VH-VL binders against Non-structural maintenance of chromosomes element 1 (nse1). Designs and how they scored, part 12

Target 1, 232 residues: Non-structural maintenance of chromosomes element 1 (nse1), of Schizosaccharomyces pombe (q53ek2)
Amino acid sequence: MEKERQDGLSDKHKFILQYIMCRTAGVDNEQVRELVQEQYGETATVEDVINELNNSLHNFDFKIKRVQDQLDGRLTLHFQNLSGDPVSQMATPYPPVQIELMRKIIEWIMKCDDYQYSLTTLQIQKLSRKEMGLAPSVIESHLHTFERDGWLRQREGIWTFTNHALAELDAYLHNEYESNLYECNACREIVIAGYVCDCGYCLHVYCCKHLAHVNCINCNTPWANATVIGRW

## First folded at step 4 (VH-VL)

Design n01 (framework fv_ciduvectamig_arm2)
Fold by ESMFold2-Fast, scan of step 4:
Structure n01 (fold): chain C 232 residues (1-232), chain A 125 residues (1-125), chain B 110 residues (1-110)
Amino acid sequence: as target 1 above (232 residues)
Amino acid sequence: QVQLQQSGPRLVRPSQTLSLTCAISGDSVSSDSAAWSWIRQSPSRGLEWLGRTYYRSKWFNDYAVSVKSRITVNPDTSRNQFTLQLNSVTPEDTALYYCARGDYDILTGYPFDYWGQGTLVTVSS
Amino acid sequence: QSALTQPASVSGSPGQSITISCTGTSSDVGAYNYVSWYQQHPDKAPKVLLYDVSNRPSGVSSRFSGSKSGNTASLTISGLQAEDQADYHCSSYTTSSTLVFGGGTKLTVL
């Protein structure tokens, strides 16, 4: 029963939930493991506590999602709101034009036919000017806000989704951009940094490194010949 | 604590559909760290994985090649359970059937950490 | 019967060590470090003993250890005890996102 499950959350569960909720860019799985062991003892697992939390949170359209970094494999936990439009939920404090820009940036990243799943600062500037008539200084300000708030990451002018954004947008991306998505054959998550073999077998950079195969295990073609997804 | 409770008919006639239900407590069938499997065991003591369902932003199903044409594993989020349907059964489908939870991620793979009590299903006229 | 090859039986005396092998292909045991071992006592559901080749769940004795070389995974039980008498099953994830089991090994303790 939902009522009994909701009422059953201990103060220790609430403390762990609050810890995760207050860290909007995500929480390292190892930090949560330490917290779980401190609260429940050494035999307690993050998995069991998160599952118990998610049983209660689901009744309110909330969830804690685990995300594995596509390059280095670090695990983070992210509090998600499952109700409503994910882009609007992410951008609640933003004015309408800034929400529209975020929606456009998502579209531009996803509809890349070149497998890059990223945009240069110059590409964002050109597309925002062309499609929205925004001034360069306004675009720059909005990009800094998206980076500051943890929705986009930038390295040397190359912009793409953070792990937090991928968690929040996961269902939205599957619903709106299914034909533009690659999924990792090892972990079944969306790929924005990885390799796709000509046979269609696809792996994140970390998944490929972790498996340590030189050749695609589905067709035996060298991974050196695979199409690179993303830019990192 | 996670518990899995199985229910369903124990006797099925050849050509009929075998239907079993696994009720979940202590976890959610839509948990993104879990996958929900059906496994059977023949009198020869061999375990055979049949299929799984799991949620990772959308529902996924994976099925063993030997049963893929006859099997459906379906989640029911409202009742927090999942079901096995195996069509066109033969006496060779006589086995002890288990539901089980596995954790799926790239580091852990698929250890079955919780199992149902098992249901012996006999396919006979 | 089974996709993964295990010896049908193995035996030992209390205090001895035994090893059970589990041989697959490059598409299962050889592809990933996602090999698990299960212990099953008569009339009971299997219990996970090892996962990810060599990791022990909480409550599993350090007498149980695992390893993998190429397409073969191995379970080693040291300091055999009477309670170790059971069936042992290996499993592996496959490149087609399916699971396969071995045929099982009956361990007899003298």
Scores: ipSAE 0.047, ipTM 0.622, lowest interface PAE 7.5, mean pLDDT 85

Design n02 (framework fv_ciduvectamig_arm2)
Fold by ESMFold2-Fast, scan of step 4:
Structure n02 (fold): chain C 232 residues (1-232), chain A 123 residues (1-123), chain B 110 residues (1-110)
Amino acid sequence: as target 1 above (232 residues)
Amino acid sequence: QVQLQQSGPRLVRPSQTLSLTCAISGDSVSSDSAAWSWIRQSPSRGLEWLGRTYYRSKWFNDYAVSVKSRITVNPDTSRNQFTLQLNSVTPEDTALYYCARDWFGELYPFDYWGQGTLVTVSS
Amino acid sequence: QSALTQPASVSGSPGQSITISCTGTSSDVGAYNYVSWYQQHPDKAPKVLLYDVSNRPSGVSSRFSGSKSGNTASLTISGLQAEDQADYHCSSYTTSSTLVFGGGTKLTVL
């Protein structure tokens, strides 16, 4: 056992909790590991500290969730609210029109054609104008806010969920969009970047990189022939 | 610190159901970074993984092929515990039974184990 | 479907190196880099020694190392010490989202 860790448990845990809570878009696991080792010594683990924090946080319907990036496997830690409507939790500081736009963007991403789970800026502009009558400048302002607040990410005009948004929306997406949703057969998390074989076996891009052979392990069909999920 | 404490009957008659409980402290049974497994050990078969339960937006179960038709691993969020139920037991199910945590962030190493329960199946 | 194959026993002298193999199939050891090794002393629960083929948990000596080639994973113990005398078990995740163990290897330090 770690005697020093035990003696300073509450104050040191509070410091790490505050550090994670203040980074609303998530915190790099390696950065938290550095802080844990600084506070508790070189053999201390992030996993043990997060477990202790989650034991306390669960009493208040909060948790810290560890999320693995679907493309590169980078681990991030996210402070989550487990109670209530996840979309309302995300959108608490937003006016009603902006909350409605967020609900619509979630729907458009989930029901996107050809397994893309993403929208171009032009698609968002067209759909927002058509379905809500919003001006282009209002749409751009709201998109900037969603990106700033860590709910959507944009790369070269292509918009989709952040890891933080996927963590927060996870239960909501399962409840509302189960028929539009793929789950990774290796890690059981939602897939928005990955491959699905004709047999239904599905993997994140990163999870697929850990396979030792080029064919689907369930049906032996080449992965080169699988349907691509997402735009990346 | 995570602790796993096992309880349940140590003697089970052939054809009955073997039932064990693993109480968790220091972690939540619904932690989405963990899975909760049952493993048994016998001189003839060594270590044998039986099954797991875990929460990832919804509850999942994975079971070993050899026991899949007669095993259930159930979480109980209110009591922070999980149980093993193994139906239609035979003397071949006599073993030392462990509960254990699979820590998903480290790709399923069993980092905490219960104390073990020797279950004897005999008349 | 067979469990993972390990030699029943291995022996060495203090200061030497020994290697324990763990052979599976393309559906377990060959499919994923999710191989773990456990050390078990008499009347104790197993303790994780390596995970993800070669990663050491905090507190595990650098004398323990792991590797994998195709369907075979290997545990190597260098600078063998008397306290290394124990049973060693390998495990692997499978393509069916299950986990299998090897038969175990008894290490005797002579």
Scores: ipSAE 0.005, ipTM 0.566, lowest interface PAE 10.5, mean pLDDT 84

Design n03 (framework fv_ciduvectamig_arm2)
Fold by ESMFold2-Fast, scan of step 4:
Structure n03 (fold): chain C 232 residues (1-232), chain A 125 residues (1-125), chain B 110 residues (1-110)
Amino acid sequence: as target 1 above (232 residues)
Amino acid sequence: QVQLQQSGPRLVRPSQTLSLTCAISGDSVSSDSAAWSWIRQSPSRGLEWLGRTYYRSKWFNDYAVSVKSRITVNPDTSRNQFTLQLNSVTPEDTALYYCARGYEYVWGSYPFDYWGQGTLVTVSS
Amino acid sequence: QSALTQPASVSGSPGQSITISCTGTSSDVGAYNYVSWYQQHPDKAPKVLLYDVSNRPSGVSSRFSGSKSGNTASLTISGLQAEDQADYHCSSYTTSSTLVFGGGTKLTVL
């Protein structure tokens, strides 16, 4: 056997893969770190194991994606299908009208005014009634299902994407809504909770706190004067 | 475990294009925890980072100001490699060229943890 | 010229400590805690010693430590050994999403 290659996946790799795949809302990076240390010893890293898994998964158009929470920086790992239409794949058990509602909600979040990347319950009710003719009770039922299944989150009637949905929709959002997207200048991921300076320099809420600069690094204007992205 | 193997011409004439390839094993060029860089070394200028390519939902490139108008760093996912193309070379581009993996141990860090063997490229008429 | 300023050379005797400085600007070393240090022996590629100012990769001796104050990062090598004789390079991430290197420092162990 060649010293330069490693073929296939070990039973230990398969165990970690199963652990991640079985957690549909994503899995905490720290929990996976503990499993990696248990299986491979103290010097093994999550990054190395995930890269080894992704090398194998790439052949099947699957990937494990690491997501950093935009508000608190917590890392989670998400099993992702790269093939096909992710909205249809996410919503496979849903009736066609519910899949169409999900597509509409994604569009409304991405195209919302004033950098908000979120919708109130009332906005969803109004738009769903106007554009799809759905009854309020049907809309409420579908929203509850989307929250239960981990695609949307809600706090005090304000709805936006979960980290799991952002992972799954990532390529879709870049393909369909490129002109509506902000990208973080620090980590290069999509921004739905953050700040954009007048100069165009943009950071997630967490990335801005992590860098700990009072003024925009690109144009030196105070972050206090920046436009807020999202509602949180 | 990760290995980077460089190939490409070692002699280039002034005004021509310098082209090098870095073949990756043990990692994917589209890994979202890695960025793939070209770095050169000369006695007069020391180590110079030239540019990188990396995948985060889409491909990104970042380039050093000094070469930005002449440089392209391109990934090839089908062959698991990335290339350097440096246009309109001058004798000042004579250097030992390395490819390297910048790996995200901590958010935003990207230290160069694996390097290619190096390729000495001479720009001479 | 290099973007980051390092002394061209430093020297020390076995068992002593030496420090190498790396000075940049508020747009690189001063902006982030993303300073790395590399050791390079003759005819070899550089090897990472420290990243994010003070973090050591697995297998790097605790004799190597790093710090940063304002626009200057420092590498300290304690208990100097003959094997430490090498070139040392600092690097920093910049506010323009680029990387810059220092000019390098030749360490001689006498």
Scores: ipSAE 0.144, ipTM 0.667, lowest interface PAE 6.7, mean pLDDT 86

Design n04 (from c03 with heavy chain G102E D104Y F105D W106S Y109W; framework fv_ciduvectamig_arm2)
Fold by ESMFold2-Fast, scan of step 4:
Structure n04 (fold): chain C 232 residues (1-232), chain A 124 residues (1-124), chain B 110 residues (1-110)
Amino acid sequence: as target 1 above (232 residues)
Amino acid sequence: QVQLQQSGPRLVRPSQTLSLTCAISGDSVSSDSAAWSWIRQSPSRGLEWLGRTYYRSKWFNDYAVSVKSRITVNPDTSRNQFTLQLNSVTPEDTALYYCAREYYDSSGWPFDYWGQGTLVTVSS
Amino acid sequence: QSALTQPASVSGSPGQSITISCTGTSSDVGAYNYVSWYQQHPDKAPKVLLYDVSNRPSGVSSRFSGSKSGNTASLTISGLQAEDQADYHCSSYTTSSTLVFGGGTKLTVL
């Protein structure tokens, strides 16, 4: 008989769960590996502990998801809510106008016609004023909060989803924006940094580096001629 | 609880087409987290992956080089199944044929569910 | 020949550790960390033991572990048990998005 199954989650499992849950930007797989070895000894693996946590978390419609960075392949672990609208979940820390702004930003990123799946600060300001009547100072404040909380990332004024946001929003994006969605043919995850061939075969930058040869496997067209998805 | 149920002829004549069906329950053939593969096993060649079909905005196929000129793996969304067609068979195509699901969990693509296997003999 | 090279057979006694190697090329095993191991008992379909070199699916014993160095992946079974007597197959993705298997290894216990 397995004592752990009778007791539910151990205190050590709860510690690792709390560590992951408190880090909205995600947790490096390597950092969790060190924590797992510290708590359970060197024979314990991240995979085993996460599977044990997920068995319990599923009862509450939660999951820990391992995410591979689309550019460099770095692995991170993310606490994911499987129940309902993730944007609605953000209502707890955010006022209603800020939740509405996030919902609009998601829409604008997803309906980007130029394959960039990103917005400039100026685009966000213009769209927020036009569609919501928000003042520039309010928009800027909300954007910094979204960045701080790990929902959006910004590089040189260009805003897009974090890996954490993609994990958390995965079901929402499939439900609301299926026709605007690219998925990697190699790893089956959403693509916001990658390449899409004219034939529709699509890969993350990292997946293309490691799984595709010089030419598209489906149509034999050079990847150098493919449409670039995202800005990086 | 995913189940894969295989059906099709057990005996095929040389030069004819080998045709097998894999019926899926507990998942959709158009699931965006799955790919659907055919694998065969013979004493002389061991396990051989033959090909896969999968849906990502549209249907895609990947095929092993050794069979690429003779093979088609086709989905059927209305019946929730996928099929193997292998043309111009020879006695060397005699094998135990499996259908299997490749499933993306979090960091990998294991064959997590397999059909029961169908022994196909190519003989005249 | 099979694309990946495995020893045809290995043997061990209960409680021992054994290792099975799987050697490929720079375009499969050496190219990616996408190596899987399958256990097959007589008259049964293969069952996944490890994927992505060292990841265990739920329900697989911690006695099974995997590693990779260059073009060679290895499966290690510690605390060998009678029920481990089976055929073991490795597989790897290739740079052309195909999948290749090893020739299989027959493990005999006792």
Scores: ipSAE 0.000, ipTM 0.428, lowest interface PAE 19.1, mean pLDDT 84

Design n05 (from c03 with heavy chain Y103D D104Y F105W W106Y S107D G108S Y109G; framework fv_ciduvectamig_arm2)
Fold by ESMFold2-Fast, scan of step 4:
Structure n05 (fold): chain C 232 residues (1-232), chain A 124 residues (1-124), chain B 110 residues (1-110)
Amino acid sequence: as target 1 above (232 residues)
Amino acid sequence: QVQLQQSGPRLVRPSQTLSLTCAISGDSVSSDSAAWSWIRQSPSRGLEWLGRTYYRSKWFNDYAVSVKSRITVNPDTSRNQFTLQLNSVTPEDTALYYCARGDYWYDSGPFDYWGQGTLVTVSS
Amino acid sequence: QSALTQPASVSGSPGQSITISCTGTSSDVGAYNYVSWYQQHPDKAPKVLLYDVSNRPSGVSSRFSGSKSGNTASLTISGLQAEDQADYHCSSYTTSSTLVFGGGTKLTVL
């Protein structure tokens, strides 16, 4: 592309960008590391290449975000759109009623007062019936599509956001649900799986494990006494 | 099981604030499966839903359009109760007032427990 | 006037069936399957009889059934009994996250 060539990005940068963009559920950081070393040599880092890409992408309201899994710390890279309505962008191929269901599911996950940041299949069925009048078979079909497309994950009937959804929704959740959010004191990202101490100090499961702290670093209260965030 | 007990003045002057309290026993006002409503009844208007409060990680309120500019429904977790404040009352606000518990997981309308009712008269 | 339209009165004899209608708009009854019915005896608070159009709470007789078509919900009472004499109110959730009630129907059992 003539305009792409004029923006100063090398063909190697464009190859890595295309590789990430084509994988809508995210890309393993270690896979990108192998590509970076193949293209730029053994001393090149993923961080440097992604920072260079993001400097160019920022002009178009795009970003590559690195996400750390809140339970196991696995790193993935996600191409995200920073402009417009993120829910509409996530759900572009979906009918209007399915987009509205996604908006409602986000609301229900965020407004749960039990710290779970998740919904059972039965809860989604009940709320979708109550708020939208949807039939169970329609709800089931839409949930399958959201899981297939990488927006929601499910384990034994417990539904919550994927890492990709959290990356895409980050600004939206801060703008719409700030008072419903917990933020990790170690990495400053949204917490949907972690611990919050009565003192307000909050950590992802992985951040707590990574720091090897048995007690809260702020007030020295055991993490065994903390409120559990998430269901996992 | 769940019981709702109402209290508050039964005579209010025009332009004043109508204030009623609903004390809850057998459940918590911050219960994640409940919403707490005020409903009034008059011969001319029948039953009229006024508003509700409920807790879902933070407090939420929904209010009927007809009273939205004058109404506040407030929870009090320390006393396990919720209150109605209706500002700038007129004789048209004369009604039998009920507090009620709605089950949030259904349709926000199946009120499974009601207070005893309080007849409020607005007159000088 | 109430937001939902109900007949002011209906009557029947013991053992017969009666139906009470509740008509709204596409923004309430027509928008959702979230219609509730309440029974109210004199000087008592209303008691929930049906919710979500046709679901019965524990303790409510199977003689009470509900249905909905378009903007109209209906309560049917079969095998009418003297104790069924009461006021019946419908309610519906709205697209504005509010609730509206009907004007009420007085059921007289002969």
Scores: ipSAE 0.000, ipTM 0.423, lowest interface PAE 15.5, mean pLDDT 84

Design n06 (from c03 with heavy chain D104S F105D S107L G108D; framework fv_ciduvectamig_arm2)
Fold by ESMFold2-Fast, scan of step 4:
Structure n06 (fold): chain C 232 residues (1-232), chain A 124 residues (1-124), chain B 110 residues (1-110)
Amino acid sequence: as target 1 above (232 residues)
Amino acid sequence: QVQLQQSGPRLVRPSQTLSLTCAISGDSVSSDSAAWSWIRQSPSRGLEWLGRTYYRSKWFNDYAVSVKSRITVNPDTSRNQFTLQLNSVTPEDTALYYCARGYSDWLDYPFDYWGQGTLVTVSS
Amino acid sequence: QSALTQPASVSGSPGQSITISCTGTSSDVGAYNYVSWYQQHPDKAPKVLLYDVSNRPSGVSSRFSGSKSGNTASLTISGLQAEDQADYHCSSYTTSSTLVFGGGTKLTVL
């Protein structure tokens, strides 16, 4: 029908939306800034355009989520479907066994010992064999696919969530793993790379870099004594 | 488009509870891309942020230290609105009260839509 | 009193530049680059003018610019126009996940 009239979205809005939707690993905020300025002129901002898009998208259970990298603060934009099961949605092209492996990897990352929120390749292989009876070659193949498709990132054999996966899984992780979650006291987002003070006050690495003082605001203990969250 | 509609003016006696509602159209109070704030304005104090409620898989509330013991900001998903309750009011609570929308997935939480304002007088 | 300190009033003539300061502490303005500025005309709700210290929303003139040094943020209005006559309010995010405002500055264009 008259989708454009019902949505309230211009052709320029739809172009930016399509640009973001086509990038499964997310799109750099600065790339979108350039596109916005090309479409709307020099004074236009990403924040205004995304706000306008989200006002329309909300009616259809969609949104564009802005994710700040927990280490360096790099901003990326991610198209997100708010309806249904996020794990099933991200794993739609996968066979049932591979979907189950993804659910298990999410569980194992979330329940990881010592605040690590990450797994070594060896840990994934041991757990996958123990809990699912999978052969090492099958596990390796599935991990490669998860990395290729932008759900997991790996550095020197250490695996954890991408920013895209964190955006997609946000609601799921809060619902299923509330007792395993740390939230940043500055921005209220999930922490998988950061610091937690003994008092429970928690910050992303990047959020901690913005502090003008060296001590925890809640208990006055030096941040140098905080527990490290994540492997990075 | 988003609109925030507030209840009309209030005259409240000292020690009573102030209750205000903000009705939302064009967005959902449970939208995980929004946060819903109450802000008041008086000649003596200027603008004061009082508190907010927002949904991120569960409901969160943040409150200004000055009112934290007396304030509740509550969402109502069935009516698509949110409310302010301020207990034990004093004449110092006399102000123009605004509801406003901000984004809680933005670190700065700028307020992009505001209600029309409600004059609250606490006297006699 | 307000959490952030602004001058009560500033004045200027058309074409002039003026600067409005907003001074906080190491737990708000000094802690993060999350400062917003709002313009308010009589009998209207405030309108966001700048956010993240210096970013302009769509439709806000490039005559408005922002900066921050230590615990002080500043709004500069260049090429003053009659319609700039308004109240200006700064706001900052805090280390406690709360928001604070300045006392407001009345700008008079003479």
Scores: ipSAE 0.000, ipTM 0.483, lowest interface PAE 14.3, mean pLDDT 84

Design n07 (framework fv_daxdilimab)
Fold by ESMFold2-Fast, scan of step 4:
Structure n07 (fold): chain C 232 residues (1-232), chain A 121 residues (1-121), chain B 110 residues (1-110)
Amino acid sequence: as target 1 above (232 residues)
Amino acid sequence: QVQLQQSGAEVKKPGASVKVSCKASGYTFTDYGISWVRQAPGQGLEWMGWISAYNGDTNYAQKLQGRVTMTIDTSTSTAYMELRSLRSDDTAVYYCARGYDFWSGYPFDLWGRGTLVTVSS
Amino acid sequence: QSALTQPASVSGSPGQSITISCTGTSSDVGAYNYVSWYQQHPGKAPKLMIYDVSNRPSGVSNRFSGSKSGNTASLTISGLQAEDEADYYCSSYTTSSTLVFGGGTKVTVL
């Protein structure tokens, strides 16, 4: 089935596509740049190759999305499925109960009243036990699988979306959780790690550092006084 | 029938170690953690720590850190609690209970009957 | 001393309501909604009566109810009966990732 879908692509395009598609956590833009230069020569660019791939992939409701990390600005490339229910597509190998747990975790992260867009392990365990009746070790096993497969990340027991999950869920989050979303005024992507000024002007942590502004460009209040979005 | 069966009473001398067992039956052992709680004669309950039956991760009460070790044997559905450098004030009934403490806030909904450990010179 | 403060004893007559307080700090009872209550009859293991502040396990009488305000949790026993005579312990998770118990309250049914 993949061979038939890829019949219109060159062998070099197929190689780069497979390289990206096999890496669920995403692939560094610089690593893909090296592959592009090996295949097409020194002056070839990642952007040109990805644009050509996306022109073909669009016919099948797929695309490769470039994501900038919200904290450090590192660029990664992610294979994205645009068709159907993104939560079910992300969790295709999982049993139905595990897919439903993923839907609930997405909801709980998005509906955080405190701008944190994250959950502690304790919060996930308590909510999963209360709303689904799942045993604690089952929840722990599912969380480990979500982390291993690149859908959730955790640091010191604080869980949120990976860049890969944000790429896959982008349309879903806009459609289902529009009222719970912030968008970066600099790059227009969803913010789960950043700052929002009282005036509503919002930036990722990295975008704020990159612009190097001490005060909000829209209302001139210090960023030190802004509401923090996320935990990092 | 879901139950936790504990090993029998122990009498130990000061400075010795004791290892108490807790055998689970009637449920999937790896789905729940096991906590250990002790109670000195006529005194209240004191939490000692817990262990994940899934991966063996542990968390111990600070007062006991360094002299308590909790382990599991998945093949026998058994949890163990070893307490070293025993003192007279370690004389207590030691309970195992099903539940997590630091991760989930899961309640202790199933308890063993307790193991009396007496430390005397 | 125990980490959580409970009255040493509470007494009541059959049919009355009694309340047991459990006072901690912002680092335990005030930090989480993970307060549990256990009943212990002499010579027996504790029995879970209330978890997550106010939830009852199946099989526990609706005469038992729990609540929390700030750093103080409370267990209320309505329609007090002779079999309610026991020791009652509260517990809470802490910001240090540990669990602490109250000192226990002896309930006497007069």
Scores: ipSAE 0.000, ipTM 0.450, lowest interface PAE 13.7, mean pLDDT 84

